# VH-VL binders against b7kms5: the designs that were tried, part 74

Target 1, 80 residues: b7kms5
Amino acid sequence: DTFETVRNTIRIESEVDESLRQLCHEERITKETWLEAAYLYLCEKPEELAQVIQLAQERLSQRKAIADYKRAKTMQERFL

## First folded at step 5 (VH-VL)

Design ea2 (framework fv_iratumumab)
Fold by ESMFold2-Fast, scan of step 5:
Structure ea2 (fold): chain C 80 residues (1-80), chain A 121 residues (1-121), chain B 107 residues (1-107)
Amino acid sequence: as target 1 above (80 residues)
Amino acid sequence: QVQLQQWGAGLLKPSETLSLTCAVYGGSFSDYYWSWIRQPPGKGLEWIGEINHGGSTNYNPSLKSRVTISVDTSKNQFSLKLNSVTAADTAVYYCARVDYYLGDESYFDYWGQGSLVTVSS
Amino acid sequence: DIQMTQSPTSLSASVGDRVTITCRASQGISSWLTWYQQKPEKAPKSLIYAASSLQSGVPSRFSGSGSGTDFTLTISSLQPEDFATYYCQQYNSYPLTFGQGTRLEIK
């Protein structure tokens, strides 16, 4: 009765989603509980948490570069 | 928290140039695109264009021949100039931040207060 | 340009009602749609992005659904502060385009 939840929607790479969905099905868990468990586990392992944060920063930077490139291409030109 | 404050223009005559500036406080400036959107009285919203820290711009094709957006990174400001105004350009003009959620989404998460620009002969 | 069409253009409702407004894109936009709320003389406020993701600080009575061309914004139990104009916006393609708006009025 002291427990509260929030509803989140996340957008991730489709290949990652497919792999995670398979894992959750095989282990009989949900994406929500996997995310909670992964975060809590990493919070107790500072070196691993730092590595995950670095990977996340790299992936975010890559997505931003791709998005910027796509905008430039779409607005400037039509290429076959 | 992020705040956008805008100023400039107001009352213009046909053929003049509209000039508005937006200043960004309380957040990262270089990690976002910054946009201008307008709304004629009693009508819907129209996207004008956007700019990033590096000066890369995208404009709505319907306005591209008349619009220039520029950035002053030393002041965390960006500005709109719209040339050769007519009565059809009468609108409330908003500056806004473009959120790149997960790096590839594009929507407006913070808005300036709006500036009413009236073009009358 | 992708045309966004909202229906209805206006809707009258009472506090406590379940309200649904729809938005249709002239071509597929996946889930790249945001819903905004605008009160008189105020800037729009983003409510939902990516068709179904609730913006931080927005009450849970607001929800979005849909993908492709047909999208829905639902308010599960209308409150007095919810009377406003609602806009959808696509960000699948440039130029970015908005719907014409749905005005939610007191019945």
Scores: ipSAE 0.062, ipTM 0.693, lowest interface PAE 6.1, mean pLDDT 86

Design ea3 (framework fv_iratumumab)
Fold by ESMFold2-Fast, scan of step 5:
Structure ea3 (fold): chain C 80 residues (1-80), chain A 121 residues (1-121), chain B 107 residues (1-107)
Amino acid sequence: as target 1 above (80 residues)
Amino acid sequence: QVQLQQWGAGLLKPSETLSLTCAVYGGSFSGYYWSWIRQPPGKGLEWIGEINHGGSTYYNPSLKSRVTISVDTSKNQFSLKLNSVTAADTAVYYCARVDYYLGDESYFDYWGQGSLVTVSS
Amino acid sequence: DIQMTQSPTSLSASVGDRVTITCRASQGISSWLTWYQQKPEKAPKSLIYAASSLQSGVPSRFSGSGSGTDFTLTISSLQPEDFATYYCQQYNSYPLTFGQGTRLEIK
């Protein structure tokens, strides 16, 4: 009642999800509260936030390159 | 926020070429596939084809002989040309972004507003 | 090409009803199916991907289930804004194909 929430569906790499799930289980927290805490903490640390953003950009670029390759392979298998 | 805006709607006569353009705002053009989908009045959706930033195209085999999708990366735009139109090509045409994870999943996450193309005498 | 068949083609319902729409593929597509909602004169909006994964921002009353050839979309408690046409789409094989649509109408 003191704040509004929104529900999101987020797609992350299985190895990262497994590691995060284990951390949350051991520390007795949820993925939602960990994400909120991590973001709020980084907002107070501009230099660390910039490093995290750079890592995120690199991970996104790598993921899209892999996806593009796999899509091309799929099209060859299903059309050719 | 990603936004797709399209233009080029209008009236065509049989045998003419349909031409539509879609512009992408608020997001990266590279790293995605960009699609055209159409919907004849009162009917369902039909996938036409897709293109990526590098110009790789994949077309629906039923339309492949008449379809060309091209990209202008300097403007973050992609375009559809469909030649030799007939009344069966009358439809609302949509541009859309294809989001996929590691190449296996594929769905349309952002859509343009649609362009009505009517083919008549 | 994989044919997608939806049932029913149309149904009438009241606010608060539980509504189920089905989609059948002519061959196995694993879980590679997306559900879309389309309101009159608007572009479709994705609701569910990978048969059961709820798209970000979509209300929890929407759910999807199924694998292989038989799939369902359920709306647990229908709201006024849910009256629309719903489409399934497979992405197991190219070309990508859609169902013919199910029109959900107010009673």
Scores: ipSAE 0.013, ipTM 0.670, lowest interface PAE 7.6, mean pLDDT 86

Design ea4 (framework fv_iratumumab)
Fold by ESMFold2-Fast, scan of step 5:
Structure ea4 (fold): chain C 80 residues (1-80), chain A 121 residues (1-121), chain B 107 residues (1-107)
Amino acid sequence: as target 1 above (80 residues)
Amino acid sequence: QVQLQQWGAGLLKPSETLSLTCAVYGGSFSGYYWSWIRQPPGKGLEWIGEINHGGSTNYNPSLKSRVTISVDTSKNQFSLKLNSVTAADTAVYYCARVDYYLGDESYFDYWGQGSLVTVSS
Amino acid sequence: DIQMTQSPTSLSASVGDRVTITCRASQGISSWLTWYQQKPEKAPKSLIYAASSLQSGVPSRFSGSGSGTDFTLTISSLQPEDFATYYCQQYNDYPLTFGQGTRLEIK
């Protein structure tokens, strides 16, 4: 009778999205259910969860470095 | 998690230098740009400039001749100096963090409490 | 500089109303637009980035749309805590610029 869900907007890199899309197609699941299952599984695997968190931190650091470069480049192009 | 606290002088006379400092607690200082934004009474927001951990700065051209933003990475602090103030510089001044998402998008996610600076003769 | 113009400058509404605020850029900014909410005596809070993406923790009654030069912020069912001033801000060009603000007032 009641479905309690929240709507989230998630933006991921296009190469990762393509790979995940193919996995979901072949296994006949959705991105939403894959995300829920992956999180729930990792919550029961502390060492694997820690590895995933480390990878996430590394990816975030890379994105921030790229953003810094783009921001500096935009300023240079606008005011050069 | 992240908290920005700011301090500095509130009352100035024309021609003096405005000086404010912002300290960052509870999060990483590196990997972000740190900005100053002001709001004159009853008016909208004006971006002043930004600085990163490495000391790279970007300034609003309308203020560039009078503004300096500096960083003290050992204290996780950044500071604003605005020279030759006039009554037009009366405003609430905010420090804020810029978060980058997907490299092409940014927004101000954490703000300091604000500092009212009044310039009067 | 890119000029951001909001309309209306002020708007009166009642709790439960659907409210729409618009923002126009003087030149194309793609989707590089953020919406902020500011309550009296407080710093602004970001609500929406990239024209349509909700910040975490922001209620789903807030939504944004648009691209290029014309943008809208919609509150689907106004709550008492939503009475505030709303600002748009572009990130396409330096210097960063904000709209003049739209003040949402109780009817």
Scores: ipSAE 0.013, ipTM 0.655, lowest interface PAE 8.3, mean pLDDT 85

Design ea5 (framework fv_iratumumab)
Fold by ESMFold2-Fast, scan of step 5:
Structure ea5 (fold): chain C 80 residues (1-80), chain A 121 residues (1-121), chain B 107 residues (1-107)
Amino acid sequence: as target 1 above (80 residues)
Amino acid sequence: QVQLQQWGAGLLKPSETLSLTCAVYGGSFSGYYWSWIRQPPGKGLEWIGEINHGGSTNYNPSLKSRVTISVDTSKNQFSLKLNSVTAADTAVYYCARVDFYLGDESYFDYWGQGSLVTVSS
Amino acid sequence: DIQMTQSPTSLSASVGDRVTITCRASQGISSWLTWYQQKPEKAPKSLIYAASSLQSGVPSRFSGSGSGTDFTLTISSLQPEDFATYYCQQYNSYPLTFGQGTRLEIK
């Protein structure tokens, strides 16, 4: 049997990436398998899944704010 | 179910001002940049500029002296004015939303239907 | 301004073919590139962002690769609805710029 997979590019904060990379190295797992396991586990824990979704929503909001700031700063420096 | 609907000028003479408006339905106006992009007949796409709900604008330097983008947050609308048009400004004009998926990414995820503007002498 | 150059300008293909379209940036843009599909008389539709990330709802036969200055869009098994013009766009720096387009035509 062969698993069917999809290829993705994921951008995460460098600090989070470094921490996750170290965890994966210590436990001898991959980022892909950690992500799969985390999602599958949370699907069986509705209360914890809701908390993770809330954190994700807040982090997305923060990223949008940072992106807006970078956009304004870049244009001001180059074209004003 | 976000939808962009646009309207405005169709036929112009050289030296006139192009005016187009885009209305946003079914979604939040705040938290996004709203862009104008044009496409001359048989040619590629050219980014004109963008505006956010607070009225902050970014313009393509090649058009900056002639272009003004404005916003009416009470109506969820934004508008394009392009001064001193010439035949080179003949194009289909699109309004579009800029999404920030994954933070720094900028791509156009919803587009208006397009408005053909013809400038002829 | 960063210039985006696509190759080829047009190509002819048959249903079931593997099709490759390339895009080259005049300066390094990391992976800050989006691919769009435009069908006749329609607004463009985003297919791939960040050079290789497939947009939700876009068929898996579309894939993107590359970083820096050289980028590729691949359609692994061409379908009738895929005949369209494809554009790359950089968002590394302002102004945002697009390639000239690649028109994909039926043989």
Scores: ipSAE 0.013, ipTM 0.668, lowest interface PAE 7.3, mean pLDDT 86

Design ea6 (framework fv_iratumumab)
Fold by ESMFold2-Fast, scan of step 5:
Structure ea6 (fold): chain C 80 residues (1-80), chain A 121 residues (1-121), chain B 107 residues (1-107)
Amino acid sequence: as target 1 above (80 residues)
Amino acid sequence: QVQLQQWGAGLLKPSETLSLTCAVYGGSFSGYYWSWIRQPPGKGLEWIGEINHGGSTNYNPSLKSRVTISVDTSKNQFSLKLNSVTAADTAVYYCARVDWYLGDESYFDYWGQGSLVTVSS
Amino acid sequence: DIQMTQSPTSLSASVGDRVTITCRASQGISSWLTWYQQKPEKAPKSLIYAASSLQSGVPSRFSGSGSGTDFTLTISSLQPEDFATYYCQQYNSYPLTFGQGTRLEIK
């Protein structure tokens, strides 16, 4: 059988990636299939899905703040 | 779906201030940078600057003494003012969203329709 | 400022052709490059970001490659709607800068 798939580029925190890679190696699965399984499982568990979404929103907010700071500093160092 | 609509300016005289506004519909204003880009007739694209929901700005150094970008979060709008215009500022001006929520990427994923600004005496 | 140089400045091609447009950065930009398509009298449309990631809704005949200073945009089989001007843009450093454009014309 053939699955129809999409290719995405995703950047995640290095320590999270390392931990996930070790888990996938130990369990003999891929990061792609783990991501699919995790999402499908959480869609059946709405209270747990809400907690994951909250964590994701907090992490995104932190990354945006750090990126904003880096943008301002790069502009200052390079051109001012 | 996200849509950007812009208005303002048109025909200006040298030394006047160019003023354009861009309104964002159908999506979140916060969490993105919002940019102005211009294109003189028959020429390429030039980035002017960007602003986020919090009012943090980055400007092209070539224009920084003349440019101000501001945000009105209550209306989901951001505006460009470029003072002391000359014929060299004649261009189509675009507003655009910067997609950077997946890391620190800075590419323009949604654009306004463009506004032709002509500076002539 | 990082200068982006595209080649060729113009290119004539026929429907069904494979077309390659190149972009060179004056210094290393990693993979932080976007390709845009602009049709006459319209705003540009993003096609590819991070040098090789296809935007949602963009036909698979478009592809991008490269890293560092040398980048290419390829259209594997030209369609009539692909005749347009193409721009590369770096987002590794401020100010954000664009190439001068490549105009793709009907042969």
Scores: ipSAE 0.011, ipTM 0.646, lowest interface PAE 9.2, mean pLDDT 85

Design ea7 (framework fv_iratumumab)
Fold by ESMFold2-Fast, scan of step 5:
Structure ea7 (fold): chain C 80 residues (1-80), chain A 121 residues (1-121), chain B 107 residues (1-107)
Amino acid sequence: as target 1 above (80 residues)
Amino acid sequence: QVQLQQWGAGLLKPSETLSLTCAVYGGSFSGYYWSWIRQPPGKGLEWIGEINHGGSTNYNPSLKSRVTISVDTSKNQFSLKLNSVTAADTAVYYCARVDYYEGDESYFDYWGQGSLVTVSS
Amino acid sequence: DIQMTQSPTSLSASVGDRVTITCRASQGISSWLTWYQQKPEKAPKSLIYAASSLQSGVPSRFSGSGSGTDFTLTISSLQPEDFATYYCQQYNSYPLTFGQGTRLEIK
């Protein structure tokens, strides 16, 4: 049954959220339905799915580098 | 996918040096802190210290005079040395990865299998 | 050092029960607290970070709340695999410190 749902909380970059929010407003859809549609569409497009996965891996690496810097900074400030 | 494997000495006499090594497989060594945590039999967890790929360390002050954590980035390994052991150092020792997102939050997301170290005369 | 005190130290419960475990910090730690689950002879597993954020892959029956000094871990409907020892850990200040643990046992 397509009426059975789960509630998720996810954290995404502010600029991406702003752009996606604008797209959803203009197209009269929700972030939830956009995410479902995007995933379902990509599952039928293996070459495109692979490209999205590569971009996701690159973005994760960038976030980890920033997080590492912030951790070092936070630890230094809180624990000295 | 990420796996931590640890090894080292299991039975020690008082005054000896405890030495354990942890190797990281299946993931990046860079971009994380790597920790040692211990647990005496039937008791709770005690954080020993952490190190990053650049060699920056933070140690528990209660152990700082006796502990050294080092890293070998070419082998994706980090090691614990604890000097002058006593019966109070008997514990299961774990290596673990510290994951932090956005820099503030911190948790141990992957753990080694644990190494029982027994100190007895 | 920040002292973390858990209550109760042990708890007996039945499958289907709502279980609450508390953790108190000796000084304010904001929301810088992680909850772990440990089964006998296994390494701990992280459940919740930043006091209330559920780890990926952890069942939704687990939830965390609190800020400052008083924190709660709740299991809304206890399952057989949930019988374990639970630990809180603060990361507001070095050294990182854990609670003494709460052992959740079959009633």
Scores: ipSAE 0.015, ipTM 0.674, lowest interface PAE 6.1, mean pLDDT 86

Design ea8 (framework fv_iratumumab)
Fold by ESMFold2-Fast, scan of step 5:
Parts: sequence; structure tokens; C-alpha cells
Structure ea8 (fold): chain C 80 residues (1-80), chain A 121 residues (1-121), chain B 107 residues (1-107)
Amino acid sequence: as target 1 above (80 residues)
Amino acid sequence: QVQLQQWGAGLLKPSETLSLTCAVYGGSFSGYYWSWIRQPPGKGLEWIGEINHGGSTNYNPSLKSRVTISVDTSKNQFSLKLNSVTAADTAVYYCARVDYYFGDESYFDYWGQGSLVTVSS
Amino acid sequence: DIQMTQSPTSLSASVGDRVTITCRASQGISSWLTWYQQKPEKAPKSLIYAASSLQSGVPSRFSGSGSGTDFTLTISSLQPEDFATYYCQQYNSYPLTFGQGTRLEIK
């Protein structure tokens, strides 16, 4: 008997990925199980979940600003 | 729940200006790029350009001299104007949303119904 | 501009078949590729983004793979509703470019 899983592809910042990889190696767990555990833990902690969501919104805003800058830079270099 | 609806000119004569509008319902207008793509009858897809909530635009170089995309954030609408049309501009025109999280990623996740524009004399 | 070339340009298949469509970029695009399905008289529908990420609501029989310049879209067991034209699109650099399309027809 095995549990059902779904395949997901995610992209995270390389420095965060490197840090998470080291944590997983030290603790002898996988990225997959860490993500599951982190989400499940936060779902039981509404106040911590709200803080994580706020940080996620801030990081997303920063990444969108960087993406906009990269797009503008690419257009300038190629077409201006 | 996000829906794009488009409308605008269907039949044009050579040298006229093509004008199409796309309205966004059921989702946030900010945080995305909003694109126009066209498809000539029986042919593939061609990206025209994109605009964000702040009015920043990127255009396909092949069309840049003739194309203007604008946004009306109060109505959650964006519009395409293409000047000096010829028979080569006959196509179905689509509006679409671009999701570009994590910087380098962008793909068209929601599309309008399409508008056939025919250029004939 | 990055050129996207699809192979084959058309193929015929039967329900239940495993179908593979290939897309090649003229330059490296990492994994920045999306696959679309388009049925006659309808707007394209995104199936897969980032080369291998299945779009929400798309059946699991669709899968994508590849990186760099060579990419594949696989339908593991073709269904009647899958007969359509498929397009790849790169978003590594401007302008955004599409392949010429692969028309999947009933045998």
C-alpha cells in the first residue's frame, strides 16, 4: 500500500534553496517532506500562518519589481 | 473565475487603424502583464505586446512602429491600436494575461474569446 | 529572435495511443517554455508551463519534459478531446515566440 502523491515543479531563490538543502541534509529529511510538514504546522498556527503570508506577499512584490526591471532592461538593450 | 472579454472593429480597409478593447473580470488587474496575440487564418500565433497596471509596455519589434497598447485601470481594461493596416494584418486577435512570478517566468494563463479582424479593400 | 521549431508538423493517431510532440529552440531557454492546446475556432489553452509544470485542471495524461533547447510534450493515452493543434512558446527572452504548431488528427 502506498499513498498518492502529485508532482509539482517550483522555483525558489537559489540562496534559499541552498540553505534548505543543507538543512535537509543535516536533519536527514527531504525537501518534499519538509514542505509538507511546514505547511501542516502553519495551518495549525493561525498567527504564525498570517506572518508567513505577509512575508510571502512582501517577497512576491520584490520579485515582481525585479522582474519588471529585468524586462525593461532587456527591451532597452535589444530594441532601443 | 478570471474572465477576459474583448470587443472592437471587425472589418477595416487598408491604411486604417485597428482598435480592440479587453475587459478583465473576476480577478486582480494589478500584478500582471496583459498581452495581445494574433493568429492569421490557418497560421500560428504571433505575440504583439504587453502592458502592466502602471502603463509599462513591451512590443514585438516587428510591429513596434505601428502598435500602441494602453490601459484604463479604473475600468480594468486594456486596448490595442494598430496603425496603417494591410491585408497581412487579417487575423483573430486575442487578449491574454501573463503570470510572471519569480522574475523569469511568464506564460499566458487566461485568454479572451478572440476577435476576427479582416482587412479588405 | 529565438526560433521555435516543432516536430512533426502534423501526425495522425488513434484513441489510446501514446503521442510525443517535440519542440526545439534556436538558443538555450533553460526551462522557460509553455505548451498550449488549441481547438478549431477557440482560443489556446495553457497545458504546461516551465517545461514540466501541469496547469491546474489539465488531465494527468499530459506531461512535459526537457531543458535548454530540446523539449517534449507527451500524451500518455490519447482521448477523443485531445485532437487539436499544439504550440510551444518560449519566455526566456523578448520577443516572446511560438512554434509553428503540431496538428494532431484522428487516424
Scores: ipSAE 0.011, ipTM 0.648, lowest interface PAE 9.3, mean pLDDT 85

Design ea9 (framework fv_iratumumab)
Fold by ESMFold2-Fast, scan of step 5:
Order: structure tokens, then sequence, then C-alpha cells
Structure ea9 (fold): chain C 80 residues (1-80), chain A 121 residues (1-121), chain B 107 residues (1-107)
């Protein structure tokens, strides 16, 4: 019981996942340790953390817009 | 923290219009779809339709000719109108939030308390 | 429309039992299925999404499996609070459709 851990399942864009997988393979690290290191690093860099949060908000907004478009299009096709 | 509260008519006569409103407290209205679902006494669940913050709607084809869902973003409320009711429309009506983030999750995570609507002569 | 059929429609069991209920889709829905629990006079509560992903706060005795057209919800050791009606719901395509429900009753 050196570390208490939780298991998380997360869904990310496939191209981002592929890129991250290649990075982890080349550097011989795991996705979990990369995520932990990235978050801890950013927590000590307030300006960089703010930039990442802004990017995350932009990506979430784009994903919601695409999901809304897909829903509208699918239902419209149902009646046509 | 998110809470949905609903209100509207309980007893209707055939041919009347059913009107229900759902208010959202304690959470963001944008970024979700907001749904109406009904359940006739002793029966299963039927999805009626949904609306988002921008006013985009999706309706169950079986009800589309009679259903209108609208949104009032200034009040964080959305409403259901069902025209030309019959005894078959007798049901408990629920409003609910749809969580669909990331495109591969879709489930009703918060529900209103339910409104019993009875259609009788 | 995708028809969702649950089996059995009613099941009697005792506390401590392993209970399995099934849901069948009339068309392939991949893993796009949610399970709900509904207690008398209450709104439904989501238990599992994406066929096998447990919702936060739901006891680990609940599990889901399946893909395509055949799905199962399992309760590994039934507790008194688990007696309820269970529904499956597909979100592969519109309109969203539910199974007819499985009522889990005390034996």
Amino acid sequence: as target 1 above (80 residues)
Amino acid sequence: QVQLQQWGAGLLKPSETLSLTCAVYGGSFSGYYWSWIRQPPGKGLEWIGEINHGGSTNYNPSLKSRVTISVDTSKNQFSLKLNSVTAADTAVYYCARVDYYLGDEDYFDYWGQGSLVTVSS
Amino acid sequence: DIQMTQSPTSLSASVGDRVTITCRASQGISSWLTWYQQKPEKAPKSLIYAASSLQSGVPSRFSGSGSGTDFTLTISSLQPEDFATYYCQQYNSYPLTFGQGTRLEIK
C-alpha cells in the first residue's frame, strides 16, 4: 500500500490517443504515469495550467457542437 | 446538486392540450439535451423528445405530429405541449437531463419528480 | 425503430441470490445500452452505461455485459434494496427506445 490508486475509464479522440500511445511506446512510459506527471507539472505552472484549461474548454465546446449537429441530422433523416 | 422540478395540468379531457414545464436548478442548462419521458400506469417507459439550449429538438416519430418542446433559457426551463390528447396519453410524465458528453455516452442522469396526467371524460 | 425485449418479464429471488436479466435488441446496437433501476413511485436511476460501465455510486454487485444484440445485467448477491423494476435502453439510433421492463420480486 505505497500508493492508493483508482481505476478510471476515459474517452478521448482517437487521433490524440494514437499520438499519445506512440509517445508512450517510444519513451517507455505508461499513459497513467504520463497523465499524472502532466497534471502535477501543470499544477506548479499557473499560466500554463490556464492555457490548458482554455484549450480544454474550446475542445469541449467543439465536441458538443458536433454532437448536437449529429443528433439533429440523424433525427431529420429518420423522417425523410 | 442538480434538481429538476416540474409542474402542469393533472386532469385533462379528450382533445385538450397537455402542458408541462420543467425548471432546472443547481446546474448548467447549456451542454445537455433535456428530455420528456412518459410511463403509462403499470407499463414501461416511452421517450417523447428532447431539446437543447439552442432550441434544437428531436421527437419520437410516433408523437411528432402532436408534440412541441420549447425552451426558455432566461429561466432555465423547458416545456412540453401535447395536442389532441386521448385516454392513451394517461401517464406519469418525467423531465430528465441527457448526459451525452464525448459522443459515446447517453443516459438520463437527473429526473424530475414526475407529473401524473389523467385523460378522462 | 429498434425494439428492445427483456427476459424474463418477472423474476422472483431471495436475498443473497445471483440474478441475471437479459435484454435483446432487434438490430445491432454495438455497446450503446444503458440499464436503469426503478423503485415504486420513483423516477428511474441509471446503473450502467455503454453496456458495461458502472455509474458512480452504484454498488459493485451490479455488472453489465454484452454487445451487438444480446445484453445482460447481473446482480452478484441480491440485497433487499435491489427489489425493483429494471429497464434497458438503447442509444444507437433515434428514437430512443426502452425494454418493457423486468420486475424483480421477493421469493
Scores: ipSAE 0.011, ipTM 0.646, lowest interface PAE 9.3, mean pLDDT 85

Design fa1 (framework fv_miptenalimab)
Fold by ESMFold2-Fast, scan of step 5:
Structure fa1 (fold): chain C 80 residues (1-80), chain A 128 residues (1-128), chain B 107 residues (1-107)
Amino acid sequence: as target 1 above (80 residues)
Amino acid sequence: QVTLVESGGGVVQPGRSLRLSCAFSGFSLSTSGVGVGWIRQAPGKGLEWVALIYWDDDKRYNPALKSRFTISRDNSKNTLYLQMNSLRAEDTAVYFCAHRTYKISWGSGTYSVYFDYWGQGTTVTVSS
Amino acid sequence: DIQMTQSPSFLSASVGDRVSITCRASQGISSYLAWYQQKPGKAPKLLIYAASTLQSGVPDRFSGSGSGTDFTLTISSLQPEDFATYYCQQLNSYPLTFGQGTKLEIK
């Protein structure tokens, strides 16, 4: 009588995690069920889904830029 | 518009009980994430938090008052209650009920929590 | 319990003055701090939450700053209707606690 589930490990920014943890506490839900519900809800709202995808792309680009910068700086300092 | 109106205050002798009511409109205590609390203020003194009840009936109390005070609600009447037992002179105060909510800010995603709407209070005087 | 201490307890000022009221928490409360205004015989009114976010409908002459343990409420140019008692509140942990209040009086 158990739902079939898949275990995922997700790394998110500390501030976002704190906010999501508080939301889950306030609403008496779990991170897992919030993520599932959010995705299902957005799948029925194409305009909103598109906006969320755009924000996700922006955040991904920002993280990549920061990671690339840190990597480049470390390489330079190593060979100074 | 959100409104809260307290009632049930009055003059009572030490050791007796009193029940306060808070009639509210503009929101439902069945709405996820909503809470309503009691805050009191003794004459000429500051604010003291008494108790809070959430939409799912989860309750929080000031530990100093937990043994004597009970918070409850009646969703069919949109009314919050505070049952006060074994009253003491130091319980003399104006009792306010207040709507408690949280917010996640757009852009930053920051969580915040606050009391945004308050009733005008009902006065309880405990004296012999 | 987290103790909230306000300074000063009493402040005299004139219309047009810049006024600052401070609030100190006995433990770190991040930005879970709200400021309320209370006029005689009335209920408190929310001014600022999350230490620095202005509540809708509150004049922009009010501002809040700080995080952790030290917080400040500033009124950039006092108006007659601003003479009242101001309270800070921490919402970081239970029991919720308030500062003792700062009474702002006309000079």
Scores: ipSAE 0.249, ipTM 0.811, lowest interface PAE 4.4, mean pLDDT 91

Design fa10 (framework fv_miptenalimab)
Fold by ESMFold2-Fast, scan of step 5:
Structure fa10 (fold): chain C 80 residues (1-80), chain A 128 residues (1-128), chain B 107 residues (1-107)
Amino acid sequence: as target 1 above (80 residues)
Amino acid sequence: QVTLVESGGGVVQPGRSLRLSCAFSGFSLSTSGVGVGWIRQAPGKGLEWVALIYWDDDKRYNPALKSRFTISRDNSKNTLYLQMNSLRAEDTAVYFCAHRTYKISFSSGTYSVYFDYWGQGTTVTVSS
Amino acid sequence: DIQMTQSPSFLSASVGDRVSITCRASQGISSYLAWYQQKPGKAPKLLIYAASTLQSGVPDRFSGSGSGTDFTLTISSLQPEDFATYYCQQLNSYPLTFGQGTKLEIK
């Protein structure tokens, strides 16, 4: 093994994980190498990188909104 | 344009062997993510999947046919083969070859897989 | 094996009718379902993949819906060229399996 690596723990949406697993299976690559390649490729394309960052920001906002809604609903049903 | 053309069908006696061919164009079976398969249809009956081969030579078979049928390809000729051994009357059918691909939706990221292009079929009749 | 069951096996309808064909999987297949149209003497033609995505070139009167185990193909206003046999297929797991087919015939 000629490369130094680090172990990362990440959590992604189940549907996205399923899609990524299928992509990796179809192309005979790993999630690790796909992530590395995608990041390196996008670093060479600032316009595309900016769009990916925007999508990431939107997805993070959506996750927070859903979490907030679920907490509010639980509080109203059980505590209010 | 993607095209697939089957050949090699005919009338054959029970217990004999027959090899079907599928000449394709508009894609390469060396392209990652691509597969080509065989689907058959007995007279007046529905569709039955036979076998599938992927770009990396990974092969998948209908378990009911795995012992008698072998899928293979020749990338230099853009040709897919189905070797059928120990033929039985129940193998009488039209045999189609079909292009298998996948797609990732841009908006949703959803993975999809399907057979998008089919050949016209070649008829195999197993009869005494 | 995943069994695919279509209902009805035969459907009689008139031009202009809205018709629906259902397909049920014996276990969950998410959205890994395709619909094909087959006319007599011809190869099947892909209509819909991923349960609800219309293939390029297919008229928009065709639509698909459903996920998991229950799926529906709908033709909103039946045309003369739509009289054919329709098949669903699951592509979730091996062996790949098709429904038994639904023959759509003129009333």
Scores: ipSAE 0.148, ipTM 0.792, lowest interface PAE 5.0, mean pLDDT 90

